# Designs tried in a protein design chat: VHH binders against Protein FAM237B (FAM237B). Part 17

Target 1, 88 residues: Protein FAM237B (FAM237B), of Homo sapiens (Human) (a0a1b0gvd1)
Amino acid sequence: DFEFQKGVLASISPGITKDIDLQCWKACSLTLIDLKELKIEHNVDAFWNFMLFLQKSQRPGHYNVFLNIAQDFWDMYVDCLLSRSHGM
Key: E = the ipSAE of ESMFold2; O = the ipSAE of OpenDDE; V2 = 0.75 times the mean of E and O plus 0.25 times the DockQ between their complexes.

## First folded at step 17 (VHH; framework vhh_7yz9_2)

Design x6 (from w1 with L102M; at its last fold request DockQ between E and O 0.64; V2 from the best seeds 0.62)
Fold by OpenDDE, look of step 17:
Structure x6 (fold): chain B 88 residues (1-88), chain A 121 residues (1-121)
Amino acid sequence: as target 1 above (88 residues)
Amino acid sequence: QWQLVESGGGLVQAGGSLRLSCTASGFTFSRYRMGWYRQTAGNEREWVAFIYTSGTTTYADSVKGRFTISRDNAKNTVYLQMNSLKPEDTAVYYCAAKTYVMGSVTSYDYWGQGTPVTVSS
């Protein structure tokens, strides 16, 4: 559910509800699973379920982890978006 | 009043090692992903390595397994450990800082002046 995934980030930045490049969104989600060596299934849904888990967790430090991953994701996503728009 | 200052460049023999440093000032270092780029005369600048705010790292295929990027937020410094250097690694190496505003394509970017690295065969 793509709308669900957008909703996870929309809670920290409403601007993320804009039109999304699905290819970049999916690619960056999967890439972060590998780069951060997340112990989850290697699929987009698993990544965002994990993100939601961190966001809603009451355990100390989980929300900060969520914010850090969210920023990394956004950085990667925008880079991907801009690269595609320039034909790279 | 922001500044990025690279250091550690120089001449090294093939197979040797070199460690670059980049010290930042004038902005909130911990909020920026840091990266190293390199450029040779007549060519476009190419990215070498990134380290995100979370500490996650990524590398260009040409340097994977040989280069290591790291950061020390307490010192506002990012490093590039360069091992098993090759002549094709010869370039001017630039330090860069970038942060995107969440939910936007707007970014803040800073660049250093560069430090030259020469690898002789």
Scores: ipSAE 0.564, ipTM 0.811, lowest interface PAE 0.6, mean pLDDT 93
Fold by ESMFold2, fold request of step 24:
Structure x6 (fold): chain B 88 residues (1-88), chain A 121 residues (1-121)
Amino acid sequence: as target 1 above (88 residues)
Amino acid sequence: QWQLVESGGGLVQAGGSLRLSCTASGFTFSRYRMGWYRQTAGNEREWVAFIYTSGTTTYADSVKGRFTISRDNAKNTVYLQMNSLKPEDTAVYYCAAKTYVMGSVTSYDYWGQGTPVTVSS
């Protein structure tokens, strides 16, 4: 669930687990499935299972892909968070 | 010192095309989300497009289908291909590098000085 999802990013940013906006988290997860045309089910848990797979993979290129997608997610998430907090 | 240098702006007739370029130095280009913004007189800068570190692209509704953002990490360069230009696209176009620190709302924001684009009727 959500604790699992936050745990996937915790290895590269331990502080990430505080005060997460669930609407932005869910929206950005689903949006990345679409924008990157990921070959997975279109739901939030599927996205984070895919991210966990990349993170734990022993193939060298997979960890770099994980880091890139994680950064994309975070940039998109923070934009969402700030736009909601300020009402644009 | 970091630097972002835009080029490719100018005067073009409505319906025409321009390709903007932005060359970066002084930071690890491949680690940054790159983007284009534009500003018209008397208004705030508006977001036009982003290209993310993984290659994902996003666009403002006003330019979807007409503009294409791309990057060449080997040349530290981001591009904006602008097709089917309208007089409303007249603005100063700014290249930006904008990325948040993972787990934080702290951002790295780098801006170019802008390249003017004028689209005439």
Scores: ipSAE 0.682, ipTM 0.842, lowest interface PAE 0.7, mean pLDDT 89
ESMFold2, look of step 17: ipSAE 0.663; ipTM 0.838
ESMFold2 (binder alone), look of step 17: mean pLDDT 81; pTM 0.813
ESMFold2, look of step 18: ipSAE 0.604; ipTM 0.807
ESMFold2 (binder alone), look of step 18: mean pLDDT 81; pTM 0.817
OpenDDE, look of step 18: ipSAE 0.429; ipTM 0.764
ESMFold2, fold request of step 24: ipSAE 0.637, 0.661; ipTM 0.824, 0.833
ESMFold2 (binder alone), fold request of step 24: mean pLDDT 80, 80, 80; pTM 0.805, 0.804, 0.808
OpenDDE, fold request of step 24: ipSAE 0.543, 0.513, 0.542; ipTM 0.805, 0.780, 0.802

## First folded at step 18 (VHH; framework vhh_7yz9_2)

Design z1 (from u1 with L102M; at its last look DockQ between E and O 0.58; V2 from the best seeds 0.00; counts 0 for: pae E 5.8 > 2)
Fold by ESMFold2, look of step 18:
Structure z1 (fold): chain B 88 residues (1-88), chain A 121 residues (1-121)
Amino acid sequence: as target 1 above (88 residues)
Amino acid sequence: QWQLVESGGGLVQAGGSLRLSCTASGFTFSRYRMGWYRQTAGNEREWVAFIYTGGTTTYADSVKGRFTISRDNAKNTVYLQMNSLKPEDTAVYYCAAKTYVMGSVTSYDYWGQGTPVTVSS
């Protein structure tokens, strides 16, 4: 559900859907599961379901966690697009 | 006017430890991922580590398990704890501040002047 995944971030940056690179999107999603040691299944859909949960949660700290992870994801994703990432 | 000031470099014996600091001013520190690069004469700068605005850290393979990057947003400071130092870690270490605007590829990149680190056998 790539369209679902794009929708999660589009709610905070409406222009995010233009010219998405699927390889970078998938790689950065899986990398964040590993780096954050998230207790979810190791797949892209699980990552974005978790992100949606945080975004829609009524618990006051969850939205801030969502924003932090979203910014980190975007930074990694853009590095991937520009081939300037030396990451991991 | 923005500024990044590195400190903590010097001469250290192999196997030793050193902690680099980089203090920022003139921009909103918490909006920038912070990183360290290093450079030896005649070579391009090599990425060492980043710490992202959300706290995610990532490292070059050559330093994984030995170096730890951290940040203190209240002090506008990023640190690089370097343990188990080897002669090949000898370089000038540069602090960098980088960010991207959400939804675009526009970036803001700042660099420090560097702090030399020499690891002796």
Scores: ipSAE 0.057, ipTM 0.463, lowest interface PAE 5.8, mean pLDDT 82
Fold by OpenDDE, look of step 18:
Structure z1 (fold): chain B 88 residues (1-88), chain A 121 residues (1-121)
Amino acid sequence: as target 1 above (88 residues)
Amino acid sequence: QWQLVESGGGLVQAGGSLRLSCTASGFTFSRYRMGWYRQTAGNEREWVAFIYTGGTTTYADSVKGRFTISRDNAKNTVYLQMNSLKPEDTAVYYCAAKTYVMGSVTSYDYWGQGTPVTVSS
């Protein structure tokens, strides 16, 4: 459910209304699971459920973790889009 | 008025260590992905390591387990700790900064002048 996933990011990035490149979106989600060694299932839905969990958590520090991961996701996502546009 | 200045390059024996530094000025450092590239004569520049704005790090396969990228936003500096150096790590190392605007497919890139690293066998 990409609309749900966009909704998670929309809270910090209203510009997420753009069409999603599914390939980049999926790749970056999975990449972040690996790079951050997240203790979740290795799939896109698990990643965004985890992001939602962090976003809604009342535990101190979880929101900051959410923000950092969200920022990194966007960086990677844009990077992926730019690379693809250059034929890379 | 932006600037990236690398330092720490030099000659080192195989198995040795170096720590590169890159100090930024003229832009909001904390909002940039910082990274290191390297290039040898006659070859294309290749990425070595990135540290994203949120702190996630990633490395080229050839340097994983040996190199560590880190940043100090208070000092506007990104570092590359290079351990267990190999002759094939010999190259000019470049610092790069890239910023992404959330919600926009836009990026801005800055590059340093490069610092040479030579690893002797």
Scores: ipSAE 0.767, ipTM 0.885, lowest interface PAE 0.6, mean pLDDT 92
ESMFold2 (binder alone), look of step 18: mean pLDDT 81; pTM 0.809

Design z2 (from x6 with V105I; at its last look DockQ between E and O 0.53; V2 from the best seeds 0.00; counts 0 for: grease 24.7 > 24.2)
Fold by ESMFold2, look of step 18:
Structure z2 (fold): chain B 88 residues (1-88), chain A 121 residues (1-121)
Amino acid sequence: as target 1 above (88 residues)
Amino acid sequence: QWQLVESGGGLVQAGGSLRLSCTASGFTFSRYRMGWYRQTAGNEREWVAFIYTSGTTTYADSVKGRFTISRDNAKNTVYLQMNSLKPEDTAVYYCAAKTYVMGSITSYDYWGQGTPVTVSS
């Protein structure tokens, strides 16, 4: 299901599949559920199913919400990644 | 070109409050995580708070419960409400816009010129 999760972001960044840190990916997914107070199950697949719903929704504004949350996720993820990589 | 302009700094007594503002131009403000950092002489800049593009906020432990970050995308402005100020909060406060390119670790970091805050005991 990790391939599914990466696939959600691949639609806006095809290169995203390289060298993903699973610990940071999971932690940031769960953190966004908490910080955004999302009304979904507290697990990583639920977060990415929600993201896919926003991405594919035809309702006005949902795609913009998707883009904002995706950028928030990526910013948190890269911060996590760099903190674990000895500053490389 | 891009610009970040801070305002609202100054001198305040311990226990007081101050509200910083930072107005942005020259980039798509709503797509950037906005934040505040602070710096004292001879030290590295210290992260204070971020507000993400979706409105999510995060704070350094030293300011949690006392400071509140907010943004108004219509005004291209981010704010820092600072309450219960202590002499230890004395610093130059910098506004920042920080984002990573989706799918990479390439970053764009925009910085303001800084606004001095002095908290007297």
Scores: ipSAE 0.532, ipTM 0.786, lowest interface PAE 1.0, mean pLDDT 88
Fold by OpenDDE, look of step 18:
Structure z2 (fold): chain B 88 residues (1-88), chain A 121 residues (1-121)
Amino acid sequence: as target 1 above (88 residues)
Amino acid sequence: QWQLVESGGGLVQAGGSLRLSCTASGFTFSRYRMGWYRQTAGNEREWVAFIYTSGTTTYADSVKGRFTISRDNAKNTVYLQMNSLKPEDTAVYYCAAKTYVMGSITSYDYWGQGTPVTVSS
């Protein structure tokens, strides 16, 4: 559910575009599971459920981890989007 | 007044090592994803490695296990340690900086002039 996933990021990025490139979104989600060595299932839903968990967690440090991953995700996503737009 | 200056390129034998450096000025280095690209004559520029602001790294499959990207924000410098070099690694290596704003598709990027790397067989 992309609306749910966008909702997770909306808390830190109210201006998130409604028109999401699904290919880039999915690819970046999966890539970050590997890059961050997240101990979750290797699927998009698991990634964003994990992100939601971090966001809502009351444990110290979890929100910072959320922000960290969210920033990397956005950087990767926009980079993917722009690359595709340029035919790369 | 932004600037990226690469250094460390040169000639090296196959199996050898090089360490590239890229020093940035004129922008807030710590807010930029730093990366290395390489290009050979007649071919498109290809990405080699990125290091995000968080320190997360990613590598092209062709260099995984051999190259290591790192950054020193205090020195405004990004490095590319290249080990086990192969002739196919021969290229001009470019440093690049890119920053994104959360929620925006606007990005700002800068490129260096490149440093040549030649790996002889």
Scores: ipSAE 0.315, ipTM 0.680, lowest interface PAE 1.5, mean pLDDT 91
ESMFold2 (binder alone), look of step 18: mean pLDDT 80; pTM 0.808

Design z3 (from x6 with V105L; at its last look DockQ between E and O 0.61; V2 from the best seeds 0.00; counts 0 for: grease 24.3 > 24.2)
Fold by ESMFold2, look of step 18:
Structure z3 (fold): chain B 88 residues (1-88), chain A 121 residues (1-121)
Amino acid sequence: as target 1 above (88 residues)
Amino acid sequence: QWQLVESGGGLVQAGGSLRLSCTASGFTFSRYRMGWYRQTAGNEREWVAFIYTSGTTTYADSVKGRFTISRDNAKNTVYLQMNSLKPEDTAVYYCAAKTYVMGSLTSYDYWGQGTPVTVSS
């Protein structure tokens, strides 16, 4: 569910839901599973459920991990966007 | 005032190794992906490697398997271990701190002064 996925980041970037490139969004989600070797199912919903878990967790440091991964995701996502659009 | 200060460059024979360091100050180091670029005279800077805030690493195809990027947030330092060096790796190497504002295409980019690396045949 793409709307669920965007909702996970909405608390730290309310405008994130506008003009999202689904191909880059999906690719970056799956790539982070691979690059970080996350022990979750290899699908986009699993990645964002993991992110929600970190966001809502009460364990020390989990929110900071959430923020770091969210920033990494956004950096990768924008690089993907620019690679596709600047080649125009 | 922010600073990125590179060190560890020099002359090395082909097949050799060097380790570059870059120490940051004046900004929140742990919030930025850190990376290395390289440049030869008359050419644009070429991306080499990034290490993200979570520790995830990415590499240009030309260096994958030979170079390793790492970071130590407690020391505000990023490293580039360069092994199996080739003459084509000769360049000035620049440390960079880069991020996009969440939900935006606006970026913050900080650059070091560069450290020269020469790999002789």
Scores: ipSAE 0.528, ipTM 0.789, lowest interface PAE 1.0, mean pLDDT 88
Fold by OpenDDE, look of step 18:
Structure z3 (fold): chain B 88 residues (1-88), chain A 121 residues (1-121)
Amino acid sequence: as target 1 above (88 residues)
Amino acid sequence: QWQLVESGGGLVQAGGSLRLSCTASGFTFSRYRMGWYRQTAGNEREWVAFIYTSGTTTYADSVKGRFTISRDNAKNTVYLQMNSLKPEDTAVYYCAAKTYVMGSLTSYDYWGQGTPVTVSS
């Protein structure tokens, strides 16, 4: 559910674009699971459920982890989007 | 007044090692994803390695296991340790800094002038 996933990021960026490139979104979600060695299922839903968990967690440090992953995700996503737009 | 200055390039034999450095000035280094690209004559510039603000690293398949990117925010410097160099690694290596604003397609990026790396067989 992309609306749910966008909602997770919308909490820190209300201006998140509504028009999402699904290929980049999915690819970056999966890539981050690997790059950050997240101990979750290797699928997009698991990634964003994990992100939601971190966001809502009351444990110290989890929100910072959420922010870091979110920033990396957006970086990767926009980079992917722009690369695709350039035919790369 | 921003600047990225690469150093450490040169000639090395196959199987050898080099360590590239890139020192940044004029912008908030810690807020930028840092990366290395390389380019050979007649070809498009290709990414080699990125290190995100969180410290997460990623590498092109062609350099995985051989290259290591790292950053020292206190020194505004990003490094590329290149081991087990191959002739096909020969290229001009460019340092790049990039930052995105969350929720926006707006980005800011800076590029160095490049440092040449030549790997002889």
Scores: ipSAE 0.553, ipTM 0.805, lowest interface PAE 1.0, mean pLDDT 92
ESMFold2 (binder alone), look of step 18: mean pLDDT 80; pTM 0.804

Design z4 (from x6 with F50W; at its last look DockQ between E and O 0.25; V2 from the best seeds 0.00; counts 0 for: pae E 3.0 > 2)
Fold by OpenDDE, look of step 18:
Structure z4 (fold): chain B 88 residues (1-88), chain A 121 residues (1-121)
Amino acid sequence: as target 1 above (88 residues)
Amino acid sequence: QWQLVESGGGLVQAGGSLRLSCTASGFTFSRYRMGWYRQTAGNEREWVAWIYTSGTTTYADSVKGRFTISRDNAKNTVYLQMNSLKPEDTAVYYCAAKTYVMGSVTSYDYWGQGTPVTVSS
């Protein structure tokens, strides 16, 4: 559910409501699973369920981890978006 | 007053190692992903590595397994450990700080003056 995934970031970025490049979105989600060595299923839904878990967690530090991963995701996503715009 | 100052460049033989440093000032270092680019005369600047705010790292294929990027937020410094250097690694290496505004394609980008690395065969 892509709308669910966008909803996870919507809490920290109202701008997420704009059009999303699904290819970049999916690719970056999967890439971060590997880069962060997350112990989750290797699929986009699992990544964002994990992100939601961190976001809603009451454990100290989880929200900061959420924010850091979210920023990393967005950075990677925009890089992907821009690279595709240049034909790369 | 944003500033990135690279150091550690120099001449090294092929197969050798070199450690670059980049010290940042004038901004909240920990809020920015840090990275390295390199450029040779007549060519476009090419990306080498990023270390994101979370500490996650990514590398260009040409340097994977040989280069390691790291950061010390307490020292406002990002490092590039370069091992198994090759002549084709010869370039001016630039430190970069970057962050996108969440939900936007707008970014804040900062560059250092560069430090030269020469790898002799």
Scores: ipSAE 0.441, ipTM 0.764, lowest interface PAE 0.7, mean pLDDT 92
Fold by ESMFold2, look of step 18:
Structure z4 (fold): chain B 88 residues (1-88), chain A 121 residues (1-121)
Amino acid sequence: as target 1 above (88 residues)
Amino acid sequence: QWQLVESGGGLVQAGGSLRLSCTASGFTFSRYRMGWYRQTAGNEREWVAWIYTSGTTTYADSVKGRFTISRDNAKNTVYLQMNSLKPEDTAVYYCAAKTYVMGSVTSYDYWGQGTPVTVSS
């Protein structure tokens, strides 16, 4: 469900490029499950279902958590891309 | 959301040493490239050093051999050890974390508030 996963970020990043590196996307999704100690199944779909839950939640503070994780994800993802393409 | 707080600046004699610290919060510190910039009055910020998530370090030519950047991921802290200081090192030193515009590879830096360093003769 990669299109679903991209759709979750669309609310805060319209026009996300089609040049997504799937290896980096998967790795960063799984890494954040571990680093944030999320109590979910350890797979990419579970991570993005959790992100959607936070994004749509009516509970105070959940949207801020969503935004924090989304920014961490994106920063790690871009670092992964650059490490694979040009080293650094 | 993100916070970077520098400390350790001050007045120091030429030839002396000073160690700057920058403590980070609000993000997964170990996953980010961290660095230092400096700025003198009337000039744009000048890059000083980066330390990558791998531990690889890079330095501006003007500070190579004199400055050492390091990080302690357990303390969410990046350091700049400044040795053999010269009056030309006088500046406000800024801690930076490289971040990216969501959905883009366009980058910008999160900045600390800066810590002034004055090197006197």
Scores: ipSAE 0.205, ipTM 0.653, lowest interface PAE 3.0, mean pLDDT 83
ESMFold2 (binder alone), look of step 18: mean pLDDT 80; pTM 0.803

Design z5 (from x6 with T58M; at its last look DockQ between E and O 0.65; V2 from the best seeds 0.53)
Fold by OpenDDE, look of step 18:
Structure z5 (fold): chain B 88 residues (1-88), chain A 121 residues (1-121)
Amino acid sequence: as target 1 above (88 residues)
Amino acid sequence: QWQLVESGGGLVQAGGSLRLSCTASGFTFSRYRMGWYRQTAGNEREWVAFIYTSGTTMYADSVKGRFTISRDNAKNTVYLQMNSLKPEDTAVYYCAAKTYVMGSVTSYDYWGQGTPVTVSS
């Protein structure tokens, strides 16, 4: 559910675009599971459920981890989007 | 007044190592994803490695296990340690800085002038 996933990021970026490139979105989600060595299932839903967990967690440090991953995600997503726009 | 200055390029034999450096000035280095690209004559520039602001690294498949990107924010410098070099690694290597705005597809980037790397067989 992309609306749910966008909602997770909307908490830190209310101006998130509604026009999402699904391929880039999915690819970056999966890539970050590997890059961050997240101990979750290797699928997009698991990634964003994990992100939601971090966001809502009351444990110290979890929110910072959320912000960290969220920033990386967006950076990678934009890179993917721009690369595709250039035919790369 | 922003600037990216690469250094460390040169001639090296196959199997050898080089360490590239890129020193930035004129912008808030820590807020930028730093990366290395390479380009050969007649070909498009290809990405080699990125290091995001968080320190997360990403590598092209062709260099995984051989190249290591790192950054020193105190020195405004990004490095590319290149080990087990191959002739196909021969290219001009460019340093790039990119910053993003959360929720926007707008980005700002800077490029260095490049440093040549030649790997002889």
Scores: ipSAE 0.483, ipTM 0.774, lowest interface PAE 0.9, mean pLDDT 92
Fold by ESMFold2, look of step 18:
Structure z5 (fold): chain B 88 residues (1-88), chain A 121 residues (1-121)
Amino acid sequence: as target 1 above (88 residues)
Amino acid sequence: QWQLVESGGGLVQAGGSLRLSCTASGFTFSRYRMGWYRQTAGNEREWVAFIYTSGTTMYADSVKGRFTISRDNAKNTVYLQMNSLKPEDTAVYYCAAKTYVMGSVTSYDYWGQGTPVTVSS
């Protein structure tokens, strides 16, 4: 669910869970599945389950991969937000 | 004291290729999404390609299949390989580094001064 999804990033940015644009959130999540060719279901919950797995993994390097994908997501998301604000 | 320096622009015949380079200094290159934009006289600057910190790439529809963006974090350099060039690709090409602070819309962004590319018919 959406509250779960927001929670994945909350540990590295607690304020991130406020005033989220759902359209941009969904679009960017699905886009990253495609661009990174992730072998998961093509839906938003699956993407954030994968992100949680990386975040909690004890394998070396998984947390760094989590941080990189999270930053990529955030960059895409904010670009989407700004384009919608300008279009409103 | 940041700097982005583009190189590799010039004149090329339609159907030809060019490789642009952009070398960064004065900031932590590996933390920034890198991109290429282009601009023609009298028009707004147009996005061409991004390469994200994870290596993920995105392209404008007009260049998909012809242009390839890549990065080498050890050399603080981003590249744009431009193949099958068309006269419509004529523009000044700008390198950019841009990222948003996680959880906010505050950005750090840096721009090069541009390198001109002319594609003749």
Scores: ipSAE 0.494, ipTM 0.788, lowest interface PAE 1.1, mean pLDDT 87
ESMFold2 (binder alone), look of step 18: mean pLDDT 81; pTM 0.810

## First folded at step 21 (VHH; framework vhh_7yz9_2)

Design b1 (from u1 with Y100F; at its last look DockQ between E and O 0.08; V2 from the best seeds 0.00; counts 0 for: pae E 11.4 > 2, SAP .673 > .668, placed apart)
Fold by ESMFold2, look of step 21:
Structure b1 (fold): chain B 88 residues (1-88), chain A 121 residues (1-121)
Amino acid sequence: as target 1 above (88 residues)
Amino acid sequence: QWQLVESGGGLVQAGGSLRLSCTASGFTFSRYRMGWYRQTAGNEREWVAFIYTGGTTTYADSVKGRFTISRDNAKNTVYLQMNSLKPEDTAVYYCAAKTFVLGSVTSYDYWGQGTPVTVSS
Protein backbone atom coordinates (compact mmCIF):
# COMPACT_ATOMS: atom_id res chain seq x y z
CA ASP B 1 0.00 0.00 0.00
CA PHE B 2 3.00 2.29 0.31
CA GLU B 3 3.46 2.35 -3.51
CA PHE B 4 -0.17 3.46 -3.77
CA GLN B 5 0.46 6.27 -1.26
CA LYS B 6 3.49 7.55 -3.17
CA GLY B 7 1.44 7.50 -6.38
CA VAL B 8 -1.16 9.86 -4.92
CA LEU B 9 1.51 12.50 -4.21
CA ALA B 10 3.33 12.01 -7.52
CA SER B 11 1.34 14.74 -9.31
CA ILE B 12 2.89 17.34 -6.98
CA SER B 13 6.43 16.03 -6.29
CA PRO B 14 7.21 12.97 -8.43
CA GLY B 15 10.95 12.72 -7.76
CA ILE B 16 10.81 13.60 -4.07
CA THR B 17 9.00 10.42 -2.98
CA LYS B 18 12.12 8.34 -3.76
CA ASP B 19 13.96 6.98 -0.71
CA ILE B 20 11.15 7.92 1.66
CA ASP B 21 11.54 8.02 5.43
CA LEU B 22 8.59 5.86 6.49
CA GLN B 23 8.43 7.18 10.05
CA CYS B 24 8.09 10.79 8.88
CA TRP B 25 5.63 9.76 6.18
CA LYS B 26 3.39 7.94 8.64
CA ALA B 27 3.65 10.61 11.33
CA CYS B 28 2.72 13.44 8.97
CA SER B 29 -0.19 11.47 7.49
CA LEU B 30 -1.70 10.80 10.91
CA THR B 31 -1.14 14.35 12.12
CA LEU B 32 -3.08 15.77 9.18
CA ILE B 33 -6.08 13.57 10.01
CA ASP B 34 -6.19 15.44 13.32
CA LEU B 35 -5.50 18.95 11.96
CA LYS B 36 -8.14 18.64 9.26
CA GLU B 37 -10.59 16.87 11.59
CA LEU B 38 -11.15 14.24 8.92
CA LYS B 39 -14.02 11.83 9.52
CA ILE B 40 -12.06 8.74 8.56
CA GLU B 41 -10.38 5.85 10.30
CA HIS B 42 -7.25 7.08 12.03
CA ASN B 43 -4.58 5.31 9.99
CA VAL B 44 -2.23 6.06 7.10
CA ASP B 45 -4.08 4.03 4.46
CA ALA B 46 -7.34 5.83 5.26
CA PHE B 47 -5.61 9.20 4.89
CA TRP B 48 -4.23 8.36 1.45
CA ASN B 49 -7.51 6.83 0.28
CA PHE B 50 -9.17 10.12 1.23
CA MET B 51 -6.44 12.06 -0.62
CA LEU B 52 -6.99 9.94 -3.72
CA PHE B 53 -10.74 10.55 -3.49
CA LEU B 54 -10.18 14.32 -3.43
CA GLN B 55 -7.64 14.14 -6.27
CA LYS B 56 -9.95 12.17 -8.58
CA SER B 57 -13.13 14.04 -7.61
CA GLN B 58 -14.71 16.22 -10.27
CA ARG B 59 -16.67 18.21 -7.69
CA PRO B 60 -15.64 21.88 -7.66
CA GLY B 61 -13.31 22.70 -4.80
CA HIS B 62 -12.18 19.15 -4.02
CA TYR B 63 -8.98 19.48 -6.02
CA ASN B 64 -8.13 22.69 -4.16
CA VAL B 65 -8.66 20.88 -0.85
CA PHE B 66 -6.39 18.10 -2.11
CA LEU B 67 -3.67 20.61 -3.02
CA ASN B 68 -3.88 22.37 0.36
CA ILE B 69 -3.59 19.16 2.33
CA ALA B 70 -0.80 17.86 0.09
CA GLN B 71 1.14 21.09 0.57
CA ASP B 72 0.81 20.90 4.36
CA PHE B 73 1.80 17.25 4.29
CA TRP B 74 4.87 18.02 2.20
CA ASP B 75 5.99 20.88 4.43
CA MET B 76 5.61 18.73 7.54
CA TYR B 77 7.36 15.78 5.91
CA VAL B 78 10.28 17.90 4.73
CA ASP B 79 10.67 19.44 8.20
CA CYS B 80 10.66 15.95 9.70
CA LEU B 81 13.15 14.65 7.12
CA LEU B 82 15.54 17.57 7.65
CA SER B 83 15.37 17.15 11.42
CA ARG B 84 16.30 13.47 11.17
CA SER B 85 18.99 14.09 8.54
CA HIS B 86 20.65 17.01 10.40
CA GLY B 87 20.15 15.71 13.94
CA MET B 88 17.98 18.72 14.68
CA GLN A 1 -8.72 24.29 33.57
CA TRP A 2 -6.34 21.99 31.71
CA GLN A 3 -3.88 19.82 33.67
CA LEU A 4 -1.05 17.34 33.03
CA VAL A 5 0.16 15.37 36.06
CA GLU A 6 3.31 13.25 35.86
CA SER A 7 4.09 10.40 38.22
CA GLY A 8 6.41 7.40 38.55
CA GLY A 9 9.72 9.23 38.94
CA GLY A 10 12.25 8.37 41.61
CA LEU A 11 15.67 6.94 42.34
CA VAL A 12 16.96 3.91 40.46
CA GLN A 13 20.32 2.23 39.98
CA ALA A 14 22.03 2.27 36.59
CA GLY A 15 20.72 -0.55 34.40
CA GLY A 16 17.34 -0.38 36.11
CA SER A 17 13.90 0.55 34.84
CA LEU A 18 11.15 3.07 35.60
CA ARG A 19 7.73 3.70 34.11
CA LEU A 20 6.48 7.28 33.99
CA SER A 21 2.80 8.17 33.65
CA CYS A 22 1.12 11.43 32.68
CA THR A 23 -2.63 11.89 33.16
CA ALA A 24 -4.46 14.66 31.33
CA SER A 25 -7.65 16.58 32.00
CA GLY A 26 -9.40 19.71 30.72
CA PHE A 27 -8.77 19.17 27.00
CA THR A 28 -9.55 16.58 24.31
CA PHE A 29 -6.61 14.24 24.99
CA SER A 30 -7.18 12.08 21.89
CA ARG A 31 -6.62 15.10 19.61
CA TYR A 32 -3.12 15.89 20.92
CA ARG A 33 0.22 14.33 20.23
CA MET A 34 1.90 13.61 23.53
CA GLY A 35 5.54 13.86 24.31
CA TRP A 36 8.17 13.58 26.99
CA TYR A 37 10.96 16.07 27.50
CA ARG A 38 13.69 16.22 30.12
CA GLN A 39 15.75 18.95 31.68
CA THR A 40 18.91 19.18 33.77
CA ALA A 41 19.83 22.29 35.74
CA GLY A 42 20.95 25.21 33.59
CA ASN A 43 19.92 23.62 30.30
CA GLU A 44 17.00 23.85 27.91
CA ARG A 45 14.45 21.05 27.94
CA GLU A 46 15.44 18.35 25.46
CA TRP A 47 13.00 16.24 23.51
CA VAL A 48 12.83 12.54 24.40
CA ALA A 49 9.84 10.99 22.63
CA PHE A 50 6.55 11.74 20.90
CA ILE A 51 3.47 9.63 20.30
CA TYR A 52 1.09 11.01 17.67
CA THR A 53 -2.69 10.83 17.88
CA GLY A 54 -2.73 7.76 15.63
CA GLY A 55 -0.13 5.94 17.72
CA THR A 56 3.02 6.62 15.67
CA THR A 57 6.11 7.00 17.91
CA THR A 58 9.36 8.90 17.46
CA TYR A 59 12.42 8.96 19.72
CA ALA A 60 15.57 10.95 20.31
CA ASP A 61 18.70 9.05 19.25
CA SER A 62 19.97 8.96 22.84
CA VAL A 63 17.01 6.84 24.02
CA LYS A 64 16.16 4.69 20.97
CA GLY A 65 15.89 1.04 21.89
CA ARG A 66 15.76 1.78 25.65
CA PHE A 67 12.62 3.90 26.03
CA THR A 68 9.08 3.15 24.85
CA ILE A 69 6.27 5.71 24.74
CA SER A 70 2.66 4.56 24.70
CA ARG A 71 -0.79 6.05 25.27
CA ASP A 72 -4.21 4.99 26.51
CA ASN A 73 -6.85 7.44 25.26
CA ALA A 74 -9.55 5.85 27.44
CA LYS A 75 -7.52 6.75 30.53
CA ASN A 76 -6.23 10.09 29.17
CA THR A 77 -2.75 8.81 29.99
CA VAL A 78 0.61 8.66 28.25
CA TYR A 79 3.44 6.42 29.49
CA LEU A 80 7.21 6.32 29.17
CA GLN A 81 8.80 2.95 29.87
CA MET A 82 12.48 3.59 30.56
CA ASN A 83 14.80 0.57 30.49
CA SER A 84 18.59 0.20 30.76
CA LEU A 85 18.79 3.53 32.54
CA LYS A 86 22.10 5.41 32.61
CA PRO A 87 23.31 8.20 34.92
CA GLU A 88 22.99 10.64 32.00
CA ASP A 89 19.24 9.97 31.99
CA THR A 90 19.05 11.84 35.33
CA ALA A 91 16.70 14.78 34.82
CA VAL A 92 13.29 16.23 35.55
CA TYR A 93 10.91 14.63 33.04
CA TYR A 94 8.06 16.71 31.63
CA CYS A 95 4.94 15.58 29.87
CA ALA A 96 3.75 17.80 27.01
CA ALA A 97 0.64 17.89 24.85
CA LYS A 98 1.12 19.44 21.44
CA THR A 99 -1.23 20.05 18.55
CA PHE A 100 -0.78 21.20 14.99
CA VAL A 101 -2.35 24.25 13.41
CA LEU A 102 -2.96 24.19 9.65
CA GLY A 103 0.45 24.75 8.05
CA SER A 104 2.39 24.28 11.31
CA VAL A 105 3.85 21.36 13.27
CA THR A 106 3.27 22.91 16.72
CA SER A 107 1.00 25.76 17.80
CA TYR A 108 -0.40 25.06 21.28
CA ASP A 109 1.65 23.44 24.03
CA TYR A 110 0.49 22.22 27.43
CA TRP A 111 3.17 21.22 29.97
CA GLY A 112 3.21 19.28 33.21
CA GLN A 113 5.15 20.33 36.31
CA GLY A 114 7.68 17.54 35.98
CA THR A 115 8.68 14.36 37.80
CA PRO A 116 12.31 13.95 38.93
CA VAL A 117 14.30 10.87 37.90
CA THR A 118 17.70 10.11 39.43
CA VAL A 119 19.87 7.29 38.08
CA SER A 120 22.74 6.43 40.41
CA SER A 121 25.99 4.72 39.45
Scores: ipSAE 0.009, ipTM 0.151, lowest interface PAE 11.4, mean pLDDT 79
Fold by OpenDDE, look of step 21:
Structure b1 (fold): chain B 88 residues (1-88), chain A 121 residues (1-121)
Amino acid sequence: as target 1 above (88 residues)
Amino acid sequence: QWQLVESGGGLVQAGGSLRLSCTASGFTFSRYRMGWYRQTAGNEREWVAFIYTGGTTTYADSVKGRFTISRDNAKNTVYLQMNSLKPEDTAVYYCAAKTFVLGSVTSYDYWGQGTPVTVSS
């Protein structure tokens, strides 16, 4: 459910109201699972459920982890969009 | 008046180590993805390593396990620790900064002038 996933990221990026590029969205989600060696299932839904968990957690440090991962996701996502726009 | 200044390049024997530094000025360093590229004469510039705004790192396959990228936001500096250097690592190494605007498909980037690295066999 991409609408749900957009909702999680919307707290940081209001511009996510536009239609997402599903290819870039999926690729970046999975890439972050690998790069950060997250101990979750290797699928997009698991990544965003994990992000939601961090966002809503009351444990110290979890929200900061959420913000950092969200920022990295946005970096990767926008970079992916720009690369595709340039035919790369 | 933004600027990226690389340092630490030079001549080193195969198997040796070098540590490159890139110091930024004129922009909000902590909001930028920092990275290293390298280029040899007559070839396209290739990416080596990125450290994203939130701290995640990624490496080209050719340098994984040997190179480490890190950043010190307080010093506006990004580093590239290069271990187990090989002759094929010989190139001019460039520092790059790129920011991705939240809520928009927009980016801004800056490049350094490069620092040469020569690895002799």
Scores: ipSAE 0.815, ipTM 0.911, lowest interface PAE 0.5, mean pLDDT 93
ESMFold2 (binder alone), look of step 21: mean pLDDT 81; pTM 0.807

